# Ledger of designs, part 283: VH-VL binders against q0atu2

Target 1, 119 residues: q0atu2
Amino acid sequence: MLDKKARIRTSREYRNVFEKGKRLSGRFLIIYYVENALDNNRFGFITNKKIGMAVIRNRIKRQLRAIVREYQGQVKNKHDIVLVARAGIGKSSFEGMEKDYIAIMKKAGLFARNANKID
Short names: E, the ipSAE of ESMFold2; O, the ipSAE of OpenDDE; V2, 0.75 times the mean of E and O plus 0.25 times the DockQ between their complexes.

## First folded at step 13 (VH-VL)

Design yg22 (framework fv_ivicentamab_arm2)
Fold by ESMFold2-Fast, scan of step 13:
Structure yg22 (fold): chain C 119 residues (1-119), chain A 119 residues (1-119), chain B 110 residues (1-110)
Amino acid sequence: as target 1 above (119 residues)
Amino acid sequence: EVQLVESGGGLVQPGGSLRLSCAASGFTVSDNYMNWVRQAPGKGLEWVSIIYRRGSTEYADWAKGRFTISRDNSKNTLYLQMNSLRAEDTAVYYCAREGGEWNYYFDYWGQGTLVTVSS
Amino acid sequence: AYDMTQSPSTLSASVGDRVTITCQASQSIDSWLAWYQQKPGKAPKLLIHDASSLESGVPSRFKGSGSGTEFTLTISSLQPDDFATYYCQQWDDYSGEAYTFGGGTKVEIK
């Protein structure tokens, strides 16, 4: 699980990221991201109804949180980052989501080069 | 340095099966995302399947249930098992490596192996 | 319908000509687009990735540009070994295919 201080929790905080942040699309994910004035990163997660039924959306959210948690040490500090799942994510594998997350984060300049999952 | 060599193509009857091989040298297949891409005679490129670094697989919708991608790490070889073959599966089959750490492009391709499905 | 339209299907050109090929996506793909060259009887060869990044060993006369939904490949001064078919490629987030290729553009001698 992500610690509570690493989660974006309020509608106002989400709105700030959408309005002030940069946007980058991947295959299964869109990220919105902005520097914050805190000493840590915070993550938000959005799964919309176009993805599928609640059971699918809940599975996707759990898998995305697991991916973010695993790679959180490689993310540039002091950012608020919101992950928005695209409609096609329901057909992806866990590794497909993981690959897309890392590709987007590296392309955005938020991630160390050659970062790999440590088993 | 990097080389991919496909084999296993040939003439097969409709409903038959073939197993394609792709021998890699100059890199390790399990450290990369490996793909199969096909091209019908005189037609364009069509993606078939991917195997991820940790072994997850994805398939084109038309390939699901008929084709299986796999690898043998000890032989540094990628495979495509093709079952229930149809005339429409006639094509040159390429194995291709994804470039970069986590990007969505193919930096090296084999020369291809021709599969002809005909009675 | 699939997300990638490539045009023209064919073009005739002479050595020294400037050639432009276009690729259109049905929705924004930012810069997740690659260009490949394929000569008859050969495998495709990567030219450009991430819309504008020239692959090592590819001549500087090849240039990729664009972002969002419209992309172009330009060959500024066509050489004899540039007569080939060119394909663009992006991911597919709706059709169940991980990678989608354009229909190809054949650049042939005038």
Scores: ipSAE 0.503, ipTM 0.853, lowest interface PAE 2.5, mean pLDDT 87

Design yg23 (framework fv_ivicentamab_arm2; at its last look DockQ between E and O 0.52; V2 from the best seeds 0.00; counts 0 for: pae O 2.005 > 2)
Fold by ESMFold2-Fast, scan of step 13:
Structure yg23 (fold): chain C 119 residues (1-119), chain A 119 residues (1-119), chain B 110 residues (1-110)
Amino acid sequence: as target 1 above (119 residues)
Amino acid sequence: EVQLVESGGGLVQPGGSLRLSCAASGFTVSDNYMNWVRQAPGKGLEWVSIIYRRGSTEYADWAKGRFTISRDNSKNTLYLQMNSLRAEDTAVYYCAREGGEWPYYFDYWGQGTLVTVSS
Amino acid sequence: AYDMTQSPSTLSASVGDRVTITCQASQSIDSWLAWYQQKPGKAPKLLIHDASSLESGVPSRFKGSGSGTEFTLTISSLQPDDFATYYCQQWDDYSGEAYTFGGGTKVEIK
């Protein structure tokens, strides 16, 4: 669902984010994030077997990509961000995941200042 | 300016039903995560239920199947429908809004409404 | 489900005393911990969120600290208005118990 240029795709790129990035945990998600030298943001997604069966993990990945895409405009530019799903996410609703994503992105200072207000 | 005012509490017999209301002013309930939290006399706080911005709901295990959280956007009012009431449900019920900047904490609470379940 | 243990359950203190209340989470919650004050017959009032962020209008004598599994609320110089019950609160990743509160600490005059 995200454009190819907005995705972290190689093992080397994931390793860079894990080794050099900051970490922040939420209720269902952990993010690792680092500023990049590009003109755009890139996102990576990781789901582990502890979440549940493949059908559940694939649903979670699709829903997380949809959430990230919806809020792309709020994210401060020039960052590589990896979302790691925690075990409890398997029983979360779509809104539960969305809420956690917004919470951790705001807490990390990655959402633009105006993201909290409606005009 | 933000206010939450509960009503609808009272004495009800075991097996009975009661509907609590929480009238909000100074903000819009559909733009926020709204919760019910209860407190038995002389006891601590216990989370009951949440309604998300898009209308998803979650309930404490002991409340599932008996309690229903809802809202009326035109009246800016939150509700808790309580069925099959038991003596253990005796408590002051508070409606609470989750925080403005980040969720997962309650920044405004109503003054509560007492529900007494007794023969 | 995450457990939240709050101690002590009751504490006697005098005006001017330094008071410390502790909350222990059974699993790491990073800094997602809030503190509330409740006076008899009243609703809880938010004091601190995100472990250490003081709510607007709350006196600076209230201070929250900690991360992971151990958190503290400190009142550096207790005032008459501070005699109340205090609660900590965390999220839980289990939907049947989305929020967990500590058991409460009653701060009373000695």
Scores: ipSAE 0.789, ipTM 0.897, lowest interface PAE 0.7, mean pLDDT 90
Fold by OpenDDE, look of step 14:
Structure yg23 (fold): chain C 119 residues (1-119), chain A 119 residues (1-119), chain B 110 residues (1-110)
Amino acid sequence: as target 1 above (119 residues)
Amino acid sequence: EVQLVESGGGLVQPGGSLRLSCAASGFTVSDNYMNWVRQAPGKGLEWVSIIYRRGSTEYADWAKGRFTISRDNSKNTLYLQMNSLRAEDTAVYYCAREGGEWPYYFDYWGQGTLVTVSS
Amino acid sequence: AYDMTQSPSTLSASVGDRVTITCQASQSIDSWLAWYQQKPGKAPKLLIHDASSLESGVPSRFKGSGSGTEFTLTISSLQPDDFATYYCQQWDDYSGEAYTFGGGTKVEIK
């Protein structure tokens, strides 16, 4: 599980990311990211009802958290990053989500230069 | 030099089965995302299936349950098992490698193999 | 599901002509579009990806442009080697199908 301090938790924090951050869209994910004034990264997750039933949304959110945790140590510090799940993600595989996450994060330039295990 | 060579096409009766092969050279199939795309005579292109690097698979809705994508790493070969074939499955079947970063594209294609389903 | 409308279906032109093919998406796909060329009896060939990035080896007379819902492939001066069928391609993130192609545009001799 992500550390409590590594989570975006308040509506104000989310709004700040949406208003001031940059946006990149992938196949299954949209990310909003902005530099923060902290020493750590914070992640937020949004799964809308258009994805499907609550059980599906919860599964997707769990999977996205797992992906973020896996690569957390390789992400450049001092960023707030919000992951928004797109409608088609409910039919995606875990590997598909991971691929998409990596692709988007690369395009955003959010991985450290010496990051390993990045496809 | 990258090369993809499809084989296994031919004439088959409705309800029959056929397995297509795609022999790859110049790259490792298991290290790439491989796809099948088909084209009915005089018609457009239609995506069939994808296999991910770690083995996850996705299918077009119409292909689910009848088509199976797989690979043999030792032979560096991609396969498409087709069951319960129908007349509308008549098409040239291409194997294609996914290239680039998101947004992705098909950078290499085989010459295709013709499958004709007819009584 | 995402809809992709390609127009025109057939285009008659002469060598030297400026040719424009359009691909319209039912909703915004940013730059999630590729263009392919296919000649009779041959596999499709990648021309452009990411809406405007020209593939290596493709003549500069080919140009991809657009974003959101409207995309165009332009051939500035049609050459004999350019008579073929062209397809646009996007990703379908709603239906779960990975890829969707346009209906194609056949560029033939006038």
Scores: ipSAE 0.256, ipTM 0.792, lowest interface PAE 2.0, mean pLDDT 91
Fold by ESMFold2, look of step 14:
Structure yg23 (fold): chain C 119 residues (1-119), chain A 119 residues (1-119), chain B 110 residues (1-110)
Amino acid sequence: as target 1 above (119 residues)
Amino acid sequence: EVQLVESGGGLVQPGGSLRLSCAASGFTVSDNYMNWVRQAPGKGLEWVSIIYRRGSTEYADWAKGRFTISRDNSKNTLYLQMNSLRAEDTAVYYCAREGGEWPYYFDYWGQGTLVTVSS
Amino acid sequence: AYDMTQSPSTLSASVGDRVTITCQASQSIDSWLAWYQQKPGKAPKLLIHDASSLESGVPSRFKGSGSGTEFTLTISSLQPDDFATYYCQQWDDYSGEAYTFGGGTKVEIK
């Protein structure tokens, strides 16, 4: 699980990312991202009710958190990043979501310049 | 440098089986998303199947239940087991690497192996 | 369920011509589109990823453009080596296929 200080928690924090940040859409995910004034990254996760029932949405959030945790060491620091699940994500596999995360994070330039390459 | 070499194509009767191989060199198969793509004579390209880095698989609907993608990491080789073959499966079959740098794009292709399903 | 319509199916042109090939997606795919070149008897070769990013070693006369639903591949001055079939490709919305290719555009000598 992500550390508590690595979570976007309040509505104000979410609104800041949506209003001030950049947006990038992938196959299963949309990310919004903005620099923050902290020493660390923070992540937020949104699954719309149209994705499916609560059980499905909770599973997707859990899977996305696991993916983010796996790659968090490669993400440039000082960013607030919100992951929004797209409608088709419920039919995706864990690895399909993982691949999409890698693709959109790389396209956004959010992996560190001197960090290990994403495979 | 990077090479993909398909083999195992040939003439087979309807209802028969065939196993295609794709020997990879210059990169590790299990670090990449490996795909099969086919092309019927005089026709366009059609995606067949993918195996992800962690080993999960996906298939085109028409291939599911008849085709099985797999790999042998000790041989750095990708396979496509094709069962219950039909005339419409006649095609050149390519293996293709996805995600060498970017997911969603096939940056290296093998030369292809011809499968002919006759009479 | 995404579809790609690629046009024209066949295009006759002379060396030196400017050639434009179009792909249209049925739903927005932002810029997640590839272009491939395939010569007779050969495997496809990736030319462009992300709609407009040229692969290493691809001549600068190839230019990809577009976003959303309409994409073009332009060859600014057609060379003998460019007579081939061109395909666009996108990820699908995960409705039974992972990827969809356009039907292809065969560029022939006039």
Scores: ipSAE 0.836, ipTM 0.919, lowest interface PAE 0.6, mean pLDDT 90
ESMFold2 (binder alone), look of step 14: mean pLDDT 89; pTM 0.924

Design yg24 (framework fv_ivicentamab_arm2)
Fold by ESMFold2-Fast, scan of step 13:
Structure yg24 (fold): chain C 119 residues (1-119), chain A 119 residues (1-119), chain B 110 residues (1-110)
Amino acid sequence: as target 1 above (119 residues)
Amino acid sequence: EVQLVESGGGLVQPGGSLRLSCAASGFTVSDNYMNWVRQAPGKGLEWVSIIYRRGSTEYADWAKGRFTISRDNSKNTLYLQMNSLRAEDTAVYYCAREGGEWHYYFDYWGQGTLVTVSS
Amino acid sequence: AYDMTQSPSTLSASVGDRVTITCQASQSIDSWLAWYQQKPGKAPKLLIHDASSLESGVPSRFKGSGSGTEFTLTISSLQPDDFATYYCQQWDDYSGEAYTFGGGTKVEIK
């Protein structure tokens, strides 16, 4: 789990990221991201009903939080980042979601490491 | 120097089985996303399967249940087990590594091994 | 999976010509597109990734451009070594099938 200070919690904070942030699509994920005025990163997670039933959506959210937590040390500081799961994510493995997260974060310029240096 | 060398192709009867190998050198297959891609004679490229760094696998819909991707980390070798082969499986089979900053593109390919399914 | 349309299927050209090959996706894929070159009897070789990023060792006469639904590969001054088949590949696929290749464009001697 991510600490409270590393989570986007309020509708106003989510709205700020959507309105002022950049958007990048991956295979299973869309990220919206913007620099913040804090000393840390914050993450938000959105899963819609097109993905599937609540049990599937809750699994996806849990897995995405685990992925974000494991790679938080590679993320450039001072960003608010919202992960939106795409409809096809329900067919993905944990590693498929992890790979997509790494790819989109690197393409966005938010990761410090090359693919082959993440172990 | 990165090299991928496929082997195991040949002539096989419809309904038969065949196992392809891909020997890697210059990098470790378990640290990368490895794929099989095929090409029927005179036709275009078609993705077959992926094995992720931690061993999860994914397949093209038409390959599910018939093809199995695997690897042997001690031999640094990728495999494709093909069962219930059909004439339309006739193709050159390539192993390919995903690489670079953002995965999903293939930075190194083997030279391919020809599988002919014919009576 | 979305449709990926590559055109033309074949193209006849002479050394020194400017050659343009296009790929169209049925929905926006940002810049999630790569270009490959394949010579007869050989494996494909990566030319360009992320729509416009030239792979190390690839001549500067190759240029990728585009975003969204329309992408182009341009060879500014065709060389003898460039007669080959070219494929685009995309990986922004909401249906869960990541790797879709275009049908290929064969660049032939005129």
Scores: ipSAE 0.584, ipTM 0.853, lowest interface PAE 1.5, mean pLDDT 87

Design yg25 (framework fv_ivicentamab_arm2; at its last look DockQ between E and O 0.71; V2 from the best seeds 0.80)
Fold by ESMFold2, look of step 14:
Formats: structure tokens, sequence, C-alpha cells
Structure yg25 (fold): chain C 119 residues (1-119), chain A 119 residues (1-119), chain B 110 residues (1-110)
């Protein structure tokens, strides 16, 4: 759903974010984020088997991608951002995930000034 | 000025039902995350339920199946339908606003409405 | 389920005293913690959000601190208006509760 240039794709790219980036945990998500040398943002998504069955993990991943795409225009440029789903996310609705994403992105300072109008 | 006014509390017999209302002014309920929180006499605060901006809901485990949160956007009013009431449901019930500027915190509360469930 | 332990449950103090209330989470909640004040017969009032950020219009004698699992509310010079019950509050990501509150601290005169 995200453009190819807006995706974190390689193990090296993921490791860079985990090793160099900041970490912020919310209710359902953890984000790791670091400035990049590009003109754009890149997003990565991690769900593991502890969250549940493959059907559940795939649903969560698709929901997170949809949330990121909805708010991508509000995100300050030049960041690599990895979203890691927490174990409890399987009990969340789409809106619970959406709220958590907005909350942690705002707390991390990753939304631009006009993000105040989205709420 | 933001105001929340609860109503619909009263005396009810065990097994009975009540519907609480929370009339909101100074903001739009559907643009916010609206919550019910209760407080038994002489006791602490206990979260009951949330309705998200798009209408998804979440409940405390003890409330699931008995309580239903809803809203009427045309009346800017939040509701809590309480069925199969028990003595331990006796409490002051507050509606509380979340969202707006800060997430996971209740910035405005109504005055509360007392529900008494007695023999 | 994330549990909150709030202490003390009651506290007797005089006007002018420095008062400290502690809230402990059973697991890290980073800085996702609020403090509320509640006077008898009234609704709770948000004092502090994000562990240490003062809500608009709250007197500067209130100070929140902490992160992770240990949080403190300090009132630097207790005023007559501050005799109330105080609650901390967090989110919970594993139980049937979205939010949990501490048990409360009643601040009484003397």
Amino acid sequence: as target 1 above (119 residues)
Amino acid sequence: EVQLVESGGGLVQPGGSLRLSCAASGFTVSDNYMNWVRQAPGKGLEWVSIIYRRGSTEYADWAKGRFTISRDNSKNTLYLQMNSLRAEDTAVYYCAREGGEWYYYFDYWGQGTLVTVSS
Amino acid sequence: AYDMTQSPSTLSASVGDRVTITCQASQSIDSWLAWYQQKPGKAPKLLIHDASSLESGVPSRFKGSGSGTEFTLTISSLQPDDFATYYCQQWDDYSGEAYTFGGGTKVEIK
C-alpha cells in the first residue's frame, strides 16, 4: 500500500533503525525511529508469532499499513520508522491501533505542526 | 466552554436496566474518545467503557455483555445502557472526554449520576 | 494486567507542608501517567499528564516526576484547596481494562 521508496525493505535498513534509533512504547505499539539521509520517510512493520495465528498477524499488519498511509502526510520528513506490534494488539480494534499510533507519533514529536487539526 | 451533563441515574432493583445519558456541549462527541468511569461509594475510580471516534467500542471485562456504550451524534449525547444490574454496580457514573490534545488521559468529566442497585 | 500501587492511602498534613504521593506500576509504562485531584462530591480534575506535564490552569506548586514504574506527585506548599483525594492513572494493554487507576491518596488536614 505504501510506495516502494517509503518502505524499509532490507535487514540492514531494519538493523540501522534498531541500533541507532530512539524507542517509544505505547499501549499496542512500539516505535523505533531515526533520521535518514533521504528526502522522504520510510516505514517498517514487525509482527511476531506471539501475537497469534497467521491470519491475525496478517490482519494486524494490513491495518497498521492502512493507518500509516492515512497519516503519512502529517509525518515530518527524513525519518525511518519501524512499528513493532505488542502482544496485546490482537485484542485491539482498528481504532485502538489508530489511536495508539497517533498518540505515540505525537509524543515522539514526529507529526508536523498541522497535525493539531487531525484531532 | 466544555460541559458534560450526566442523567438517568436512580434506584433500580437487581436484574433491572437503566440507560445513562451524557449531554455534551462546547465540543463534538464524535471527534473525541468518550469514556464512562464509575466510582462506588467510598471507593476508587474504575474504567467502564470507551467509544472511539469512528464508533468502535471497548469494555472492561466485567461490563462485557451487560453494558453497551453508544452515542447519538445528532444530539451530541453519549449513552450507557446497563442491563442485568447487580448490587456491586452501585456507583456514581461519570462520562469523561479523551482525545483532543492529549491521549490516554481524561481532560473533562461530567458531574456524575448515581446508580443505586438495591434489594 | 498492569497493576498500580498508590501510597500512602491516607496522609495527614498541615497548610504549608510539602506533600509527596507515590504511584508504582507493575510493568513499565514509560511516561504514560496522569494525576487527578478529586474533592468530595465533585468529579476528578486532571492535574498532570504525561507524568510531568502540568495541565493548563493548574498551580505550579504541583509537580509530577518519574518514568518507567515509579512516579511521584509533589505539592511544594500545601494550600487549603489541596485537601482532596489524588489518583494516578495509566493505560493497560493486557487485561480487560483499557485504563487503570491507583487506589487513591486522601490528603487530610493535620
Scores: ipSAE 0.773, ipTM 0.893, lowest interface PAE 0.7, mean pLDDT 90
Fold by OpenDDE, look of step 14:
Structure yg25 (fold): chain C 119 residues (1-119), chain A 119 residues (1-119), chain B 110 residues (1-110)
Amino acid sequence: as target 1 above (119 residues)
Amino acid sequence: EVQLVESGGGLVQPGGSLRLSCAASGFTVSDNYMNWVRQAPGKGLEWVSIIYRRGSTEYADWAKGRFTISRDNSKNTLYLQMNSLRAEDTAVYYCAREGGEWYYYFDYWGQGTLVTVSS
Amino acid sequence: AYDMTQSPSTLSASVGDRVTITCQASQSIDSWLAWYQQKPGKAPKLLIHDASSLESGVPSRFKGSGSGTEFTLTISSLQPDDFATYYCQQWDDYSGEAYTFGGGTKVEIK
């Protein structure tokens, strides 16, 4: 699991990202991202009822956290990043979510260009 | 040099089956997102299926249950198994690789192979 | 299904003309839009990705612009080699298809 210091936890922190950050949409995800004054990145996750039942939303959230953890070391530092799951993500595979995350993060300039290696 | 070469197309009766091949060179199929896209005579382009780097697959709704995308890593070849073929499946079938930078676009295409379904 | 409305379906132009093709997405896709050129009997050729990034080897007379829901492909001065059919393409998140293409625009000689 992500360290406590690597998580966006408060409503104020979320609002700051939404109000001051940039927005970029992918196939399954929307990211909001803004530079922070810390020495580490912080991640937030939003899964709303449009995705489906609570069981589905929780599954998606777990999967997104797993993806973020996997690529955490490759993300440009000093950013607050909120991942918002889009409605269609419930039908996606884990690889589909991962692909989308990588694509969006690259496009946002938060991810190394060649950070798409499988192994 | 990147190259994709489709084969296996031909004439088949309705209800019949056919397997298409796409031999890739200049890159590793299993390290890329590979797609099939078809084009009916005089019509536009229609996405059929994708296989992800770790083997997950997706299909167009109309293709589910009848089409199967797969690959042979040892042969660096992509396949499309088509069953229960219909007249409306008549088309040139292209294999296409997704772009390596941002994904979600196709940077390399084969020349296609024609599948004709007719009694 | 997500719709990608491409216009016009056909346009007639002369060499040297400025040509404009438009694609309209049913929802915002930011800059996730690609353009392809296809000639008869040939596979599609990637021209532009990410709405405005010109693919290597593509002449500079081709220009992609737009974001959100409105996108444009412009050929500043049409050349004989440019008579072909052009397609726009986006990802699809909910229609049951991973990708959707515009209906195509046939650029023919006047």
Scores: ipSAE 0.888, ipTM 0.942, lowest interface PAE 0.5, mean pLDDT 94
Fold by ESMFold2-Fast, scan of step 13:
Structure yg25 (fold): chain C 119 residues (1-119), chain A 119 residues (1-119), chain B 110 residues (1-110)
Amino acid sequence: as target 1 above (119 residues)
Amino acid sequence: EVQLVESGGGLVQPGGSLRLSCAASGFTVSDNYMNWVRQAPGKGLEWVSIIYRRGSTEYADWAKGRFTISRDNSKNTLYLQMNSLRAEDTAVYYCAREGGEWYYYFDYWGQGTLVTVSS
Amino acid sequence: AYDMTQSPSTLSASVGDRVTITCQASQSIDSWLAWYQQKPGKAPKLLIHDASSLESGVPSRFKGSGSGTEFTLTISSLQPDDFATYYCQQWDDYSGEAYTFGGGTKVEIK
């Protein structure tokens, strides 16, 4: 789970990321991302009915938050990032989602080169 | 220097079993996503299976229930256990490592080992 | 599940020719496409990943381009070492297949 300060909560904040951000699709995830004027990163999560029933969507959302939290130290600071789950994610393992997250974050240039550095 | 060397192929009768090995050097298999890919004589490439860094596995539909991918971290070796072999499983089997920049491509391949299923 | 169509299946060319091979995905894969070269009796060799990123040690005459659903591998000024079969490859979001390869294009001498 992520701290309150690390979460995108309002519709206005989500709208800003969608309107001004860049988009990158992966196998199971789409990210929208933009630099912010804060001291920290903020993450948003979107799971829609194409994925499946509420129990599946809730599991996916919890697993994505766990993945984001695990790798938060590798993400370049000062970004708002929204993760949108694609329909196929419901059939993925935890590691399939984790791999996709790492892949898209690296490809977007959002993972710091020195991943073990604490900012 | 990264190197992958397959072994264990040979002639086997329909219904038989074989275990393929892929000895890795120059890197650690447990730190990477490892795959098996096959190629029937004169045909194209066909993905078989993946083992993730934490040990989760994924298989082509036709391989499920018959093939098992595994690894031995102490030997730095990848395996493919093949059961209930059929004539259409005749192929050269390659082990392949996924590229570390952002995954979803194979940067190193072994030389391949031929499996012939025939009476 | 994404279908991948690679064309042509075979092409005949002469040394010095410009050769173009295409791959078409049934749905957008952004730039998640790799190209491999395979010579007879050998394992495939990575040429290009991320649609256009040339692998270290691969000659600059190989270029990848495209995004979304249409991708191209171009070999400018074909050399004798380039007569081989070429394959494109993408991820697949269906559980039955993690990765999909194109059918291959054999580049042979005229």
Scores: ipSAE 0.832, ipTM 0.917, lowest interface PAE 0.6, mean pLDDT 91
ESMFold2 (binder alone), look of step 14: mean pLDDT 89; pTM 0.929

